# Designs tried in a protein design chat: VHH binders against tRNA dimethylallyltransferase (miaA). Part 8

Target 1, 307 residues: tRNA dimethylallyltransferase (miaA), of Elusimicrobium minutum (b2kdr9)
Amino acid sequence: MTIIIAGPTAGGKTDLALNLAKLIGGEVVSVDSRQVYKYLTVGTAKPEGEYKNGVYNVDGVNYHLVDFLDLDKTYNTGSFTADASNTAYNINKKGKTAIFAGGTGMYMQSYFGGMDVLPKADQALRAQLADIADKEGKQSLHKMLSEADPESAALIPSGNLHRVMRALEIFKLTGKKASELRTNGFADISQNNFMVYIEWDKEELNKRIEIRTQGMFGGMLKETQDMLAKGYTRNSPGLRSLGYAEVIDFIEGKKTKPEALERIVILTRQYAKRQRTWFARYKNMYKADGSALNAEQILAEYAAWKK
Below, E stands for the ipSAE of ESMFold2; O stands for the ipSAE of OpenDDE; V2 stands for 0.75 times the mean of E and O plus 0.25 times the DockQ between their complexes.

## First folded at step 1 (VHH)

Design o14 (framework vhh_ozoralizumab_d1)
Fold by ESMFold2-Fast, scan of step 1:
Structure o14 (fold): chain B 307 residues (1-307), chain A 121 residues (1-121)
Amino acid sequence: as target 1 above (307 residues)
Amino acid sequence: EVQLVESGGGLVQPGGSLRLSCAASGFTFSDYWMYWVRQAPGKGLEWVSEINSGGDYTKYPDSVKGRFTISRDNAKNTLYLQMNSLRPEDTAVYYCAREIGYDWLEYFDYRGQGTLVTVSS
C-alpha cells in the first residue's frame, strides 16, 4: 500500500502524514529536496525527531529520507528515486504502508511516473552562452533567462551559471521553457495512485508563510552560524536551501533582519506558487481543505478509492 | 569538450556477467558524481547506480542491488559497472551520465551514445 500527500510549503503535510501513519501503523517517506540535509532543521521545516534503532523517528513514527546528507553534497531526482525505491521496498517488506509526503513535485513525478528525458547538453550552444557571460557579464545570462523563462529565473540565482545555462539551453533547443516541460511533459501520476493535495486559500497560505518565516528566523540564524563556523559557505549545496542565503546576508551585514525576513517571505510565496502550478497537472487528486485536515477522513477516502 | 564513451556491452546468457566501461574526457572527472542509467526498448530511462566524486559512496535501486557494482578510477577518468547474475529484464542500452545536482533540472547534462546489453532467454 502507498498513500501520497502533496501540497504547498507551510500547508500541513507533515502533521497530516504523521497522523495517518499513527492510524495505520505506517511509515513516512519525505519527498523534499531540503529535508535530506543534516543540521538544517528549522529552515527546512524538518520535523523534530530523534534516532531510534538507527532510524529517524518523529513522535513514534519512522520518518525516512531526512537528515542524512552532508551540506557539501547535492541531491537530485535520480538519488531520490533510488533512495525512495529502496525505502518503500523495506517498508512494504515489513508489511507496513509507505506514506509519501512532500512538496518537491519533480521527485514525486520521477519516482511514481518515471524519469523525464530532457535534451542532452549541446556543446556549441554552451560555448556560445559561456562567451556571452565572459563578454557581457554573468548577469546577462540570467537576464536572458528572465525574458525566456521567468519562472526558472525566479528559481535559479544569477550566480548559478551552470543552472542558468541549462535552463536557457533547454529553451533554445526545444522552444519550450524548462518550467513548462516539467508541467506538461509527464504522465498523470494521480491516475494510478491515491494522491491527496492540501488546498489553501492564497491569502491564508501567504499569512501562514509570513508567520512561519518570522518564527523560524532565530533557529535558522543559529544553524547558519554553526555551519559557517564548521567551514561551510554560502556555496555549500545545503546552505543554498531557501532562506539560508538571506540569513547569511544578515550575518555579513548586507541585510537588516527585516530585509532578510521580507526576502525569505517573497521567495517562499514564489515557491508555493510554483508548487500550486506543478500539482495542477494532476487531475485525479483528492483535495483536502488545509484549514480542516482530518486523517480519519483521508483514510475513509483511501478505502473508497481502493474499491 | 565533454565526452562520455561507453563500451563493454554485448550478448550474454541469463546468469552471466558483463563489465561496462565509460571513458570520460573534457572535464575534471574527479569533481563529479557519475551515474549509470539504462533504457529498455520502448521504455523510459531507468536509474541504475550512482557513485560520488571520491568513489566512497554508491547507491543502487533494489532491482540491481547485490548484482551490480559501480566503481571509478579517477586517475584514468573511467567509470565501471560490473554486472553479475544478469536477467532478461536487464536488456537495455546502458548510458554513462554526469550529474548536474539540482532537482528542478534532470540530474545529468551529459550522457554518452550508450552500449547495448542483450540478455538472451
Scores: ipSAE 0.006, ipTM 0.278, lowest interface PAE 9.8, mean pLDDT 84

Design o15 (framework vhh_ozoralizumab_d1)
Fold by ESMFold2-Fast, scan of step 1:
Structure o15 (fold): chain B 307 residues (1-307), chain A 124 residues (1-124)
Amino acid sequence: as target 1 above (307 residues)
Amino acid sequence: EVQLVESGGGLVQPGGSLRLSCAASGFTFSSYAMYWVRQAPGKGLEWVSEINSEGSSTKYPDSVKGRFTISRDNAKNTLYLQMNSLRPEDTAVYYCARDTPEEWYKYLESMDVRGQGTLVTVSS
């Protein structure tokens, strides 16, 4: 059994998930591309916890997929889907409910929608396809696509070289048709899952972001100094998390503290806006008022959803 | 900051018409190809129409060809979709999208879908 809690950064989804988990004896699975990193707690808004029997535990609640990845490692949709599948299986095997909480929309879509991980650009393959287009004309690539994936060819105009090349690239790299991946990749996950979205007034959320950012700076500074002392750099994947580059700029004398804070606030507001845009695609979510969150009410809605 | 704001959706009976608008800001609208895409309940994103930067070339999938017309007003930074002979299966949230060749690896259609969309319900 699964419950999904989504919402923008600074929206209160962690507290809601913890309170709900306490009510039902559930466990939380973080859906967050940054909270996976070790050592970065304050700037990633990772809930403060302690390890109990090898599991990160927040106020009596097991909190999964946080605090396990070295800062030099990358994390992606495929890694998340594999880890989340194993974690949910183990939670459900214990007879408990898995509560998925976070704001990384693509991770939610991939796991719940069954989306295959799309391959990264292959520059060598792209160069080959570009060469074919240059020598034989753009229509030649569309003809290749018609042979490999007739459904994609019917939907993608022959004049849109980039879309034709992408569909061919997916087929050549994976052996799977882009038309098949499209059908699976963008399903409305809120149709088959109890999904909560925490809504905020724009100005109210912006004020929450500003207050949170001011409160986080000192902790982020200490974390950043500790990581740099350990030999990590601004190019370490973990330190590319939102806000840490600005803290490094402050440490290096490139920004004043007010300049760093202002930039972090701007970037965080942009991130929240992207999250609102992403989650607007799901049409069967239960919309929860961020200013009046109530875990008992969410539980009642879940019970009604299950019939 | 790139913004795309869709409007014009609503409830309409089968055979009816609607005109959707997309107000674009934060980029040079006249330099980008634009798209309309839709997502019906429980289904994936579906490409609906395409228009080049100048407005001189348009493309449609067979499902809407002859019924839908995409157009743009570069002076007003606005994209339009005229929908005629609407069918129950046209029920969906409609999004406008900017062509983003640099970010194609994130989107199958090389599209930047970022607006809230506008809901179109075709029902008697």
Scores: ipSAE 0.000, ipTM 0.174, lowest interface PAE 14.0, mean pLDDT 83

Design o16 (framework vhh_ozoralizumab_d1)
Fold by ESMFold2-Fast, scan of step 1:
Structure o16 (fold): chain B 307 residues (1-307), chain A 120 residues (1-120)
Amino acid sequence: as target 1 above (307 residues)
Amino acid sequence: EVQLVESGGGLVQPGGSLRLSCAASGFTFSDYWMYWVRQAPGKGLEWVSEINTEGSITKYPDSVKGRFTISRDNAKNTLYLQMNSLRPEDTAVYYCARSDYEWDEGFDYRGQGTLVTVSS
């Protein structure tokens, strides 16, 4: 079984994950849409580390899925799921435990909900299937689905040509039945995984965000100036990470430093609220008090959960 | 920033009606097929309705066909779901969704949902 550590930004997830990894001889897999970017360390709260044997290492712990993506590239749930699967496989092959830690809830849902890499629409294949429906009737496609994926055919009415075509498309492009993929969608991932959620009092978390943001500004400014000097812009995907547009506004004279800081704090608090709302959907999480985090206690809870 | 904000949910008696709205922003609404999906307590996500870019094609599962009507106002970037003859089994959180994939396989964006409770 894996260990999942979730919680709001500024919640202490990194330190908890590192301490747990040291206790069990594990490695950390970051679940964070921003820490994937190279060069952006301070503003993304990427843990400070160095490369050892080609792997990003934080205080003796291998820390995966950080610091590998160029600022001009996008990253999404499909990319995360593929990378996380390969990373977890390699960690387990070494006989080690993977600890997933982060606040990007959709990435956690996609990976642990059993979501496979879903193919994008194939226009040539869809045109072929549409031609069959036009010439032989929509019942012909439903019959094809009944033969390829009888479970999906039982759930999808023949009159819903769009769903029938999508289920066939998935089967034809991947060799996997859409019915197998459906059971993966929007499941409560906390039911079958040991999942920790770090809880904070709202006022206390808001104070932590404000202090953290003030401490980050200088480093974000340096990073932003360096990236702009390399030809990246405010439209570069990496620089659309929370806070960097406000730093660019400061550099361009559109905001004062206090105005930029105030805006970053507001956006970060809004992000933390969205994270709380997202993770509230999971009903079987172990709730850890952010003000009293104890890795040994969480390990004991994990051992009890496995029984 | 892409946003989908649902509203119009609430407590209603069996046989009653509700109209859900979804305000879309941050993308060209008129370029996308839109969906309503729901999740009942203790159950998985269920497709409720879909509508094409012009509103000329709509589709429903048998569970709601004839009772629910999806519509859209592209000038206002708003999606609607008219729900009539509500039943206790319609109790769920209702989500407005946009997808580059299909409605039952994943969404690139969906809202936070609006709760509909049909009293027993």
Scores: ipSAE 0.000, ipTM 0.168, lowest interface PAE 14.5, mean pLDDT 83

Design o17 (framework vhh_ozoralizumab_d1)
Fold by ESMFold2-Fast, scan of step 1:
Structure o17 (fold): chain B 307 residues (1-307), chain A 123 residues (1-123)
Amino acid sequence: as target 1 above (307 residues)
Amino acid sequence: EVQLVESGGGLVQPGGSLRLSCAASGFTFSSYWMYWVRQAPGKGLEWVSEINSGGDSTKYPDSVKGRFTISRDNAKNTLYLQMNSLRPEDTAVYYCAADSYEDWYEPGEYDYRGQGTLVTVSS
């Protein structure tokens, strides 16, 4: 069994997930592109935890997909989907509920929306298609797609060679049209999962972001100084996490502390707005009031939904 | 969160140049094919350029071939579009877009697309 907790940055997702996990004896899987990084705790809003038997543990709750990636590495939807599948399998094998909590909507959609039905890349086939495109032009591949999957061909511009090749690859490997997967494979993930969305009034959320950013600055500064001392730079993928470039600018004398804080607040508010837009696509979410979060109430809603 | 943030747009006279940048985060940039696409007022979305994950293969439509150059810096997770010899018909909102062989996310043609940056070519 699975529960999804979504919402904007600074919305209270972590506390809600931890409280729910304690009530049901569940474990949390982080759905966050930044919390994966080692050493960066404060600025990524990673919950404070300790390792118990090799597992990151937050106040008695196992918290997965955090604190494992070097700052020089990147993380994507494919990496998340593979790691989340293995993690959920192991949680469920123990007879426990996996609670997925985070704000990275693309990761949630990729994992819950049925990526498992898509074939893995076939290097020989890709090379064959690339050779055709190189010798006969990309229009030749689009013509092949028009014959195999007219609906995908109508949606995919002939100039988007990668997308044309991927649609052909799906068809050639599975016999299933990419257009069928686009129409039938894209799922409203709130349809088949108990999915909570934490709602906030815009002004209240903006105030929470401002207060949180002020409280985070000292910790981010310490983390950033430590990482720079270890040889990481502003170009390290981990330090590209929201807010760290601004902290580096402060360290280098390019921004005052108030200027750095103001910029971080603006970027964080923009991020929250994009999250709100993303999650508005899901039509069957349970809407939780961020100003009155109650894990017992959410658990009661889950129990009713499950029946 | 996946982010694509475009910058560098503005007003320029015909024959001028602009360089657009796209800062990417929240995904393995070096594994994604990247695109520039544009939308002129009252028109549909038009593909402008593509670049493979390694940066060694690029493609352009005839409308911009020889004038525009796409490039990427995988160490900085940044995509660029150098636009030379600009024409009034190049006036459009320019979007950065990403797509991956390992990940198919729908609906939408591209896995990810940014918010866009306005380029106006006018006297």
Scores: ipSAE 0.000, ipTM 0.227, lowest interface PAE 12.4, mean pLDDT 83

Design o2 (framework vhh_ozoralizumab_d1)
Fold by ESMFold2-Fast, scan of step 1:
Structure o2 (fold): chain B 307 residues (1-307), chain A 123 residues (1-123)
Amino acid sequence: as target 1 above (307 residues)
Amino acid sequence: EVQLVESGGGLVQPGGSLRLSCAASGFTFSSYWMYWVRQAPGKGLEWVSEINTDSGSTKYPDSVKGRFTISRDNAKNTLYLQMNSLRPEDTAVYYCARDQYDEWLDTYEFDYRGQGTLVTVSS
């Protein structure tokens, strides 16, 4: 059996997942596009752990799909789906329950809903599309999208060049319309899985984000300085994780500490809002109060759901 | 519905001035860092100014520093760009922008969804 724990950044997903894993003798599979990276612990909110027999272990619980990827590597829904499938198989083979916990909605949908694998960015194709936009205007790319994928063109404003280019890139590389992947690949995964969503009042969550960001800055600064000293740059995929560009701007004298902190807070709040919007599409989730999380209550709800 | 509506562009002689406005609606304007970006004919998108939530911080590239001033009125949900000492190379469509996370791209981009406002600097 599988239990899914979803919720916004700073919402308490890690502690709930760990407490639940301890109660049932389960293991956690992280659903997070940033916690996969080595060296970046503080800014990615990766749980503090140690390796035991080659497995990352947090307070006695095996915690999978964290801390394994070099900062120069990219990670995508296809990589996640393959890794998650293998990891869940191995957990189940040991007679244990896999608890999937995270906030990266696309990864969750891809694995549980059978969403089609999205292609990696094609830099040559993007350069070609950017050249068309530069020479003929953004409307030319939007016209191309209207011909290839009229449903996506109706949803994406012509002025949003990056979204238009991504939808065209998907179509040109796969022959599949981004709109079809969005609509036909979006099965309600909460229909067939026990899925918990941690709910927070917006104002209270925003305050939690602000406090967390203040507490994380020193650790992020140390991590960033160490990574830059090793030869990584602001263009390294791992350092594109939320908040690290702002820390680099501080190191380079382009932002003051208060400016960097305010920017990180705003970006994190925007991310939390986008997570809330994403997960609102799932209609059969158990809604858990973030201010009163109780793993025993979640188990009781799971037992009722199984009937 | 999120909207960003730019205005104030036009034809101006070299050395002239223009003030651009951006009317924002459908989101909490006071919670967003805001930007002006421009696209000259046949060229890529260029960032020209940024302002934080409370106007305590503004930044400019060297190409416009000292000539352009970004400001905001959070009570009116409006962003401004005061452009002085305009040059032919400032000719471009100007867009106001906010940050947008794109789940498909897993990245932050400038959300400049308006039609923009054309600034032409010529005799």
Scores: ipSAE 0.006, ipTM 0.268, lowest interface PAE 9.6, mean pLDDT 85

Design o3 (framework vhh_ozoralizumab_d1; at its last look DockQ between E and O 0.08; V2 from the best seeds 0.00; counts 0 for: pae O 9.1 > 2, unsure alone 64.2 < 65, grease 26.8 > 24.2, placed apart)
Fold by ESMFold2, look of step 2:
Structure o3 (fold): chain B 307 residues (1-307), chain A 125 residues (1-125)
Amino acid sequence: as target 1 above (307 residues)
Amino acid sequence: EVQLVESGGGLVQPGGSLRLSCAASGFTFSDYYMYWVRQAPGKGLEWVSEISSSGGYTKYPDSVKGRFTISRDNAKNTLYLQMNSLRPEDTAVYYCAKDESYYDTEGYWDEMDVRGQGTLVTVSS
């Protein structure tokens, strides 16, 4: 009683999920690390809705795991797996189909594939590692990673302090390599789950990202101004969502609007490429043409898949 | 393997000019913002300039604005820094840096990577 909709940012996942849910009386479960945050609707592409009976509702569809977390809180694969398990149980108990829709591949792998949950952030340890980087340089910290987890060190550039520190943090907290934890128990979740992947021509997706980003800017600006007025900062976990740092730079006069937009577009295109690479690891997805999505056709494929 | 190779430094008198180059390889150069940073002896890294992936936008701190010009040739995978009206305080090892900003489930992280040996610029009589 589960349908998975995956695809790149700006790819049409939300509309498809809503259309499917309306056709079969299903409910949507968001698989997105940023849509969990309150207040940030436009920049996270969260569908607009309102709470009805304690559940966020979009066009008559219950839409789960959106709009519940304060911007000062973190969210991870462990949180998602627990929340998704409870949510799916309750949807299926009602005899309804749970439609998981999103682009956060690690969350999908954790819930459907049973991948081990990575430890949560340890801020004291991160501060210690950051101090080492400040005093001895990022390359020194990367050398430490090379000794602890050479496979991660080969993939993570020394200049990406966050990723270097995260891999070291995982090793120090678990005694295991980050590369080992991410690959152990990896399963092709499309083997046992009906999974739709929304395909786009690369150049067409890049144009869609640009257009969407330009259209989002006004709403993102309003949201960002409101959150800064409430005392949140660029370091608040929710405001680390893609695009908000650039909008803050614009507000502070550090960037013009065209500069901020260009930066957001570039980063979003890079993220979409990483999403495509992640989902390419699943070999039995039903691949839907993003330019011609057809919810009735997808339901027919789901019925055939259950055969 | 990402490589950044700086060149063009040297000894120059105050008021002189130099043009630095950074040869890039091992990545799609035109996809990334690039930076110049410098390090005077015994000091930390100082940001000197930024250029967008297309070259359409550039930025400079007040200390070099109007004297330094960053540019890039995406067909040749090369970053440049034209330095005019050089002052003794511009003496430093100059490095180019690649944008390493990354977006994951914890959010967006704005990072850069300094990989080369740099090129020494000495401004003195």
Scores: ipSAE 0.382, ipTM 0.755, lowest interface PAE 2.9, mean pLDDT 89
Fold by OpenDDE, look of step 2:
Structure o3 (fold): chain B 307 residues (1-307), chain A 125 residues (1-125)
Amino acid sequence: as target 1 above (307 residues)
Amino acid sequence: EVQLVESGGGLVQPGGSLRLSCAASGFTFSDYYMYWVRQAPGKGLEWVSEISSSGGYTKYPDSVKGRFTISRDNAKNTLYLQMNSLRPEDTAVYYCAKDESYYDTEGYWDEMDVRGQGTLVTVSS
């Protein structure tokens, strides 16, 4: 059986997943595009653990798809889907429950909802698209998308360049519409899976993010310094994770510590907002109060759901 | 440190004109889209103008189209907003905003705009 735990960054997903795993003898599958990277622990909020017999272990719980990828390597939705499939298979083979926990919506959707393998990001193409936006306006890109994939254009605001460019990228690289690459359209994965969403008051979450950021800065600094010393650069995919660019700027004297912290907080809040927006698309999630998370309660709800 | 300092606000009669300026520092001004946004009393932030990095592209909402003109001088790191035919409903604090975004391994990260302290524009008879 499978349980999904979704929610915003700094929302408590990891702890809930671990507690749940301990109660039911489950294992956790991380659904996070950044926690996959080795050595980056603090900045990615990866739970501290160690590899035991080839499996990352956190406080006695097997925690999968974390801390395995070199910083100069890329990891995408297709890679995740493949790895998650294998992982889930192995967990189930052991008679254990797989707990999928994370905030990367695309990964979640791909695995549970069925999505075709998406092409890897093409930085050169993205640069070209960005140039078009600069010269002709953001609306020009949106228009391009509307011509190539009207369904995607209808769902993506012109101001969301990330989604606009990605959809265009997919079309240009594969000749297929992003809207068609989903098996049977956008599947609400919460209909057929027990999916928990950790819900927070916006202001409370913002405060949590601020406090967390302040607390993690020192650790991030050390991590970043170590990685740079090893020869990695700000362009290394792993160090493009949220917050590390700001830390590098600080290291280089381009930003003060307060400036870096403030920026990281802003970026994190924005990311949390995007996560909320993404997961709001699922209509059958159990909404858990972030301020009162209880693994036993989640299990009770799961039991009720199964009936 | 990124700084945006707005100026040029004040009291003006309906039908009047104002020109706002925004002095930018602490970043490569010419690399970024810039915006004017405003916040009226008791209301949320409203976008009122957009200009591309090079200045070759501008965009306005219907509420100000034909009345407001955004421009920039990249050599002076300055953003401008010419406001004509001002109306009482244009009363607001006006902010200069920087469009920040960057690429990650999965795509283009969407960021909120950084803005200054703003300049008050009051349109009243």
Scores: ipSAE 0.007, ipTM 0.271, lowest interface PAE 9.1, mean pLDDT 87
Fold by ESMFold2-Fast, scan of step 1:
Structure o3 (fold): chain B 307 residues (1-307), chain A 125 residues (1-125)
Amino acid sequence: as target 1 above (307 residues)
Amino acid sequence: EVQLVESGGGLVQPGGSLRLSCAASGFTFSDYYMYWVRQAPGKGLEWVSEISSSGGYTKYPDSVKGRFTISRDNAKNTLYLQMNSLRPEDTAVYYCAKDESYYDTEGYWDEMDVRGQGTLVTVSS
């Protein structure tokens, strides 16, 4: 018994998931690559909660896969799939519904679609590839990718060093092309799951992002100052969460507050656009109007879908 | 497809001025930070200027601060670099670059995308 709630950042996924969980006595599983991190609540839009019997609890609802990872640790689709499988099993064993809510589409695809587990980052290999890029330019790495995986090379700009390096890393470590894994691993997960997508008008979502970002800055500033005081840096995986680099630039005097806010808003809008593009691949989703979200209506649609 | 086409380079005497232009297409220009970067003969790529998506904020390294001015016209999808008081050390191929910074499951990545052949600026005599 599973319900999936997807949608863009700032879209209202958390409130919808919490209201649904209260109606059915369910529990929420976060599908978010950033909410896993400890200490970062405001900038990751992690719901405010407290631990009850070892479980993060938000307004009476158990909220899983948040607030457990140290900022120096990485999290990936394989880690998510393993954790989500165990979490869903335990929720269902209690006779409860698991409500998966988030915007990290790759995590949803990996868990529900049975996608191949990608290799973990190889730091020695990445250092070698970075050295090639530094000495010979990013075009040299892109040429290597063109020879190993022509389809990925056609889709990944030569200037996007991280994406080029990741595709090369996958090929060098597994012998499999990233393009093949994309094609063979992407089943339409909405075909066999009740999946809700929260839709917003572009301009209305952009306004929500702007207001949210302004409201979050103070909390992000305090969190960032606390983490830097503990010895974490802009290179700590947790502080690579959206907006924290801009807050660090503000702390270091490299950006004014308005400059930092403008940058965070633009990056957040770009992220929301990428989420919209990702979720457009699923053809059997129930489309919910973000401006008129109603948990009782979603529950009625779920009941009809189960028949 | 993203395209950046630089123009306005040429031969100029020390103390002279040039205005570079970059025509952008294939993306929503007003949503991106833009950069000018340069590469002198036998040297690596050097950042020259930065402008926010709105054009309200600009940054420069000390080597060009006060001499160079970056600006943009979002209605025309065009980026500019006004270069004054040019020095022989400013001789380089100048490239227009789009912000390729993004967020994925592994976090934030700060990237600059350089596309096009650039425009040569030679300051001599």
Scores: ipSAE 0.083, ipTM 0.575, lowest interface PAE 5.3, mean pLDDT 87
ESMFold2 (binder alone), look of step 2: mean pLDDT 79; pTM 0.790

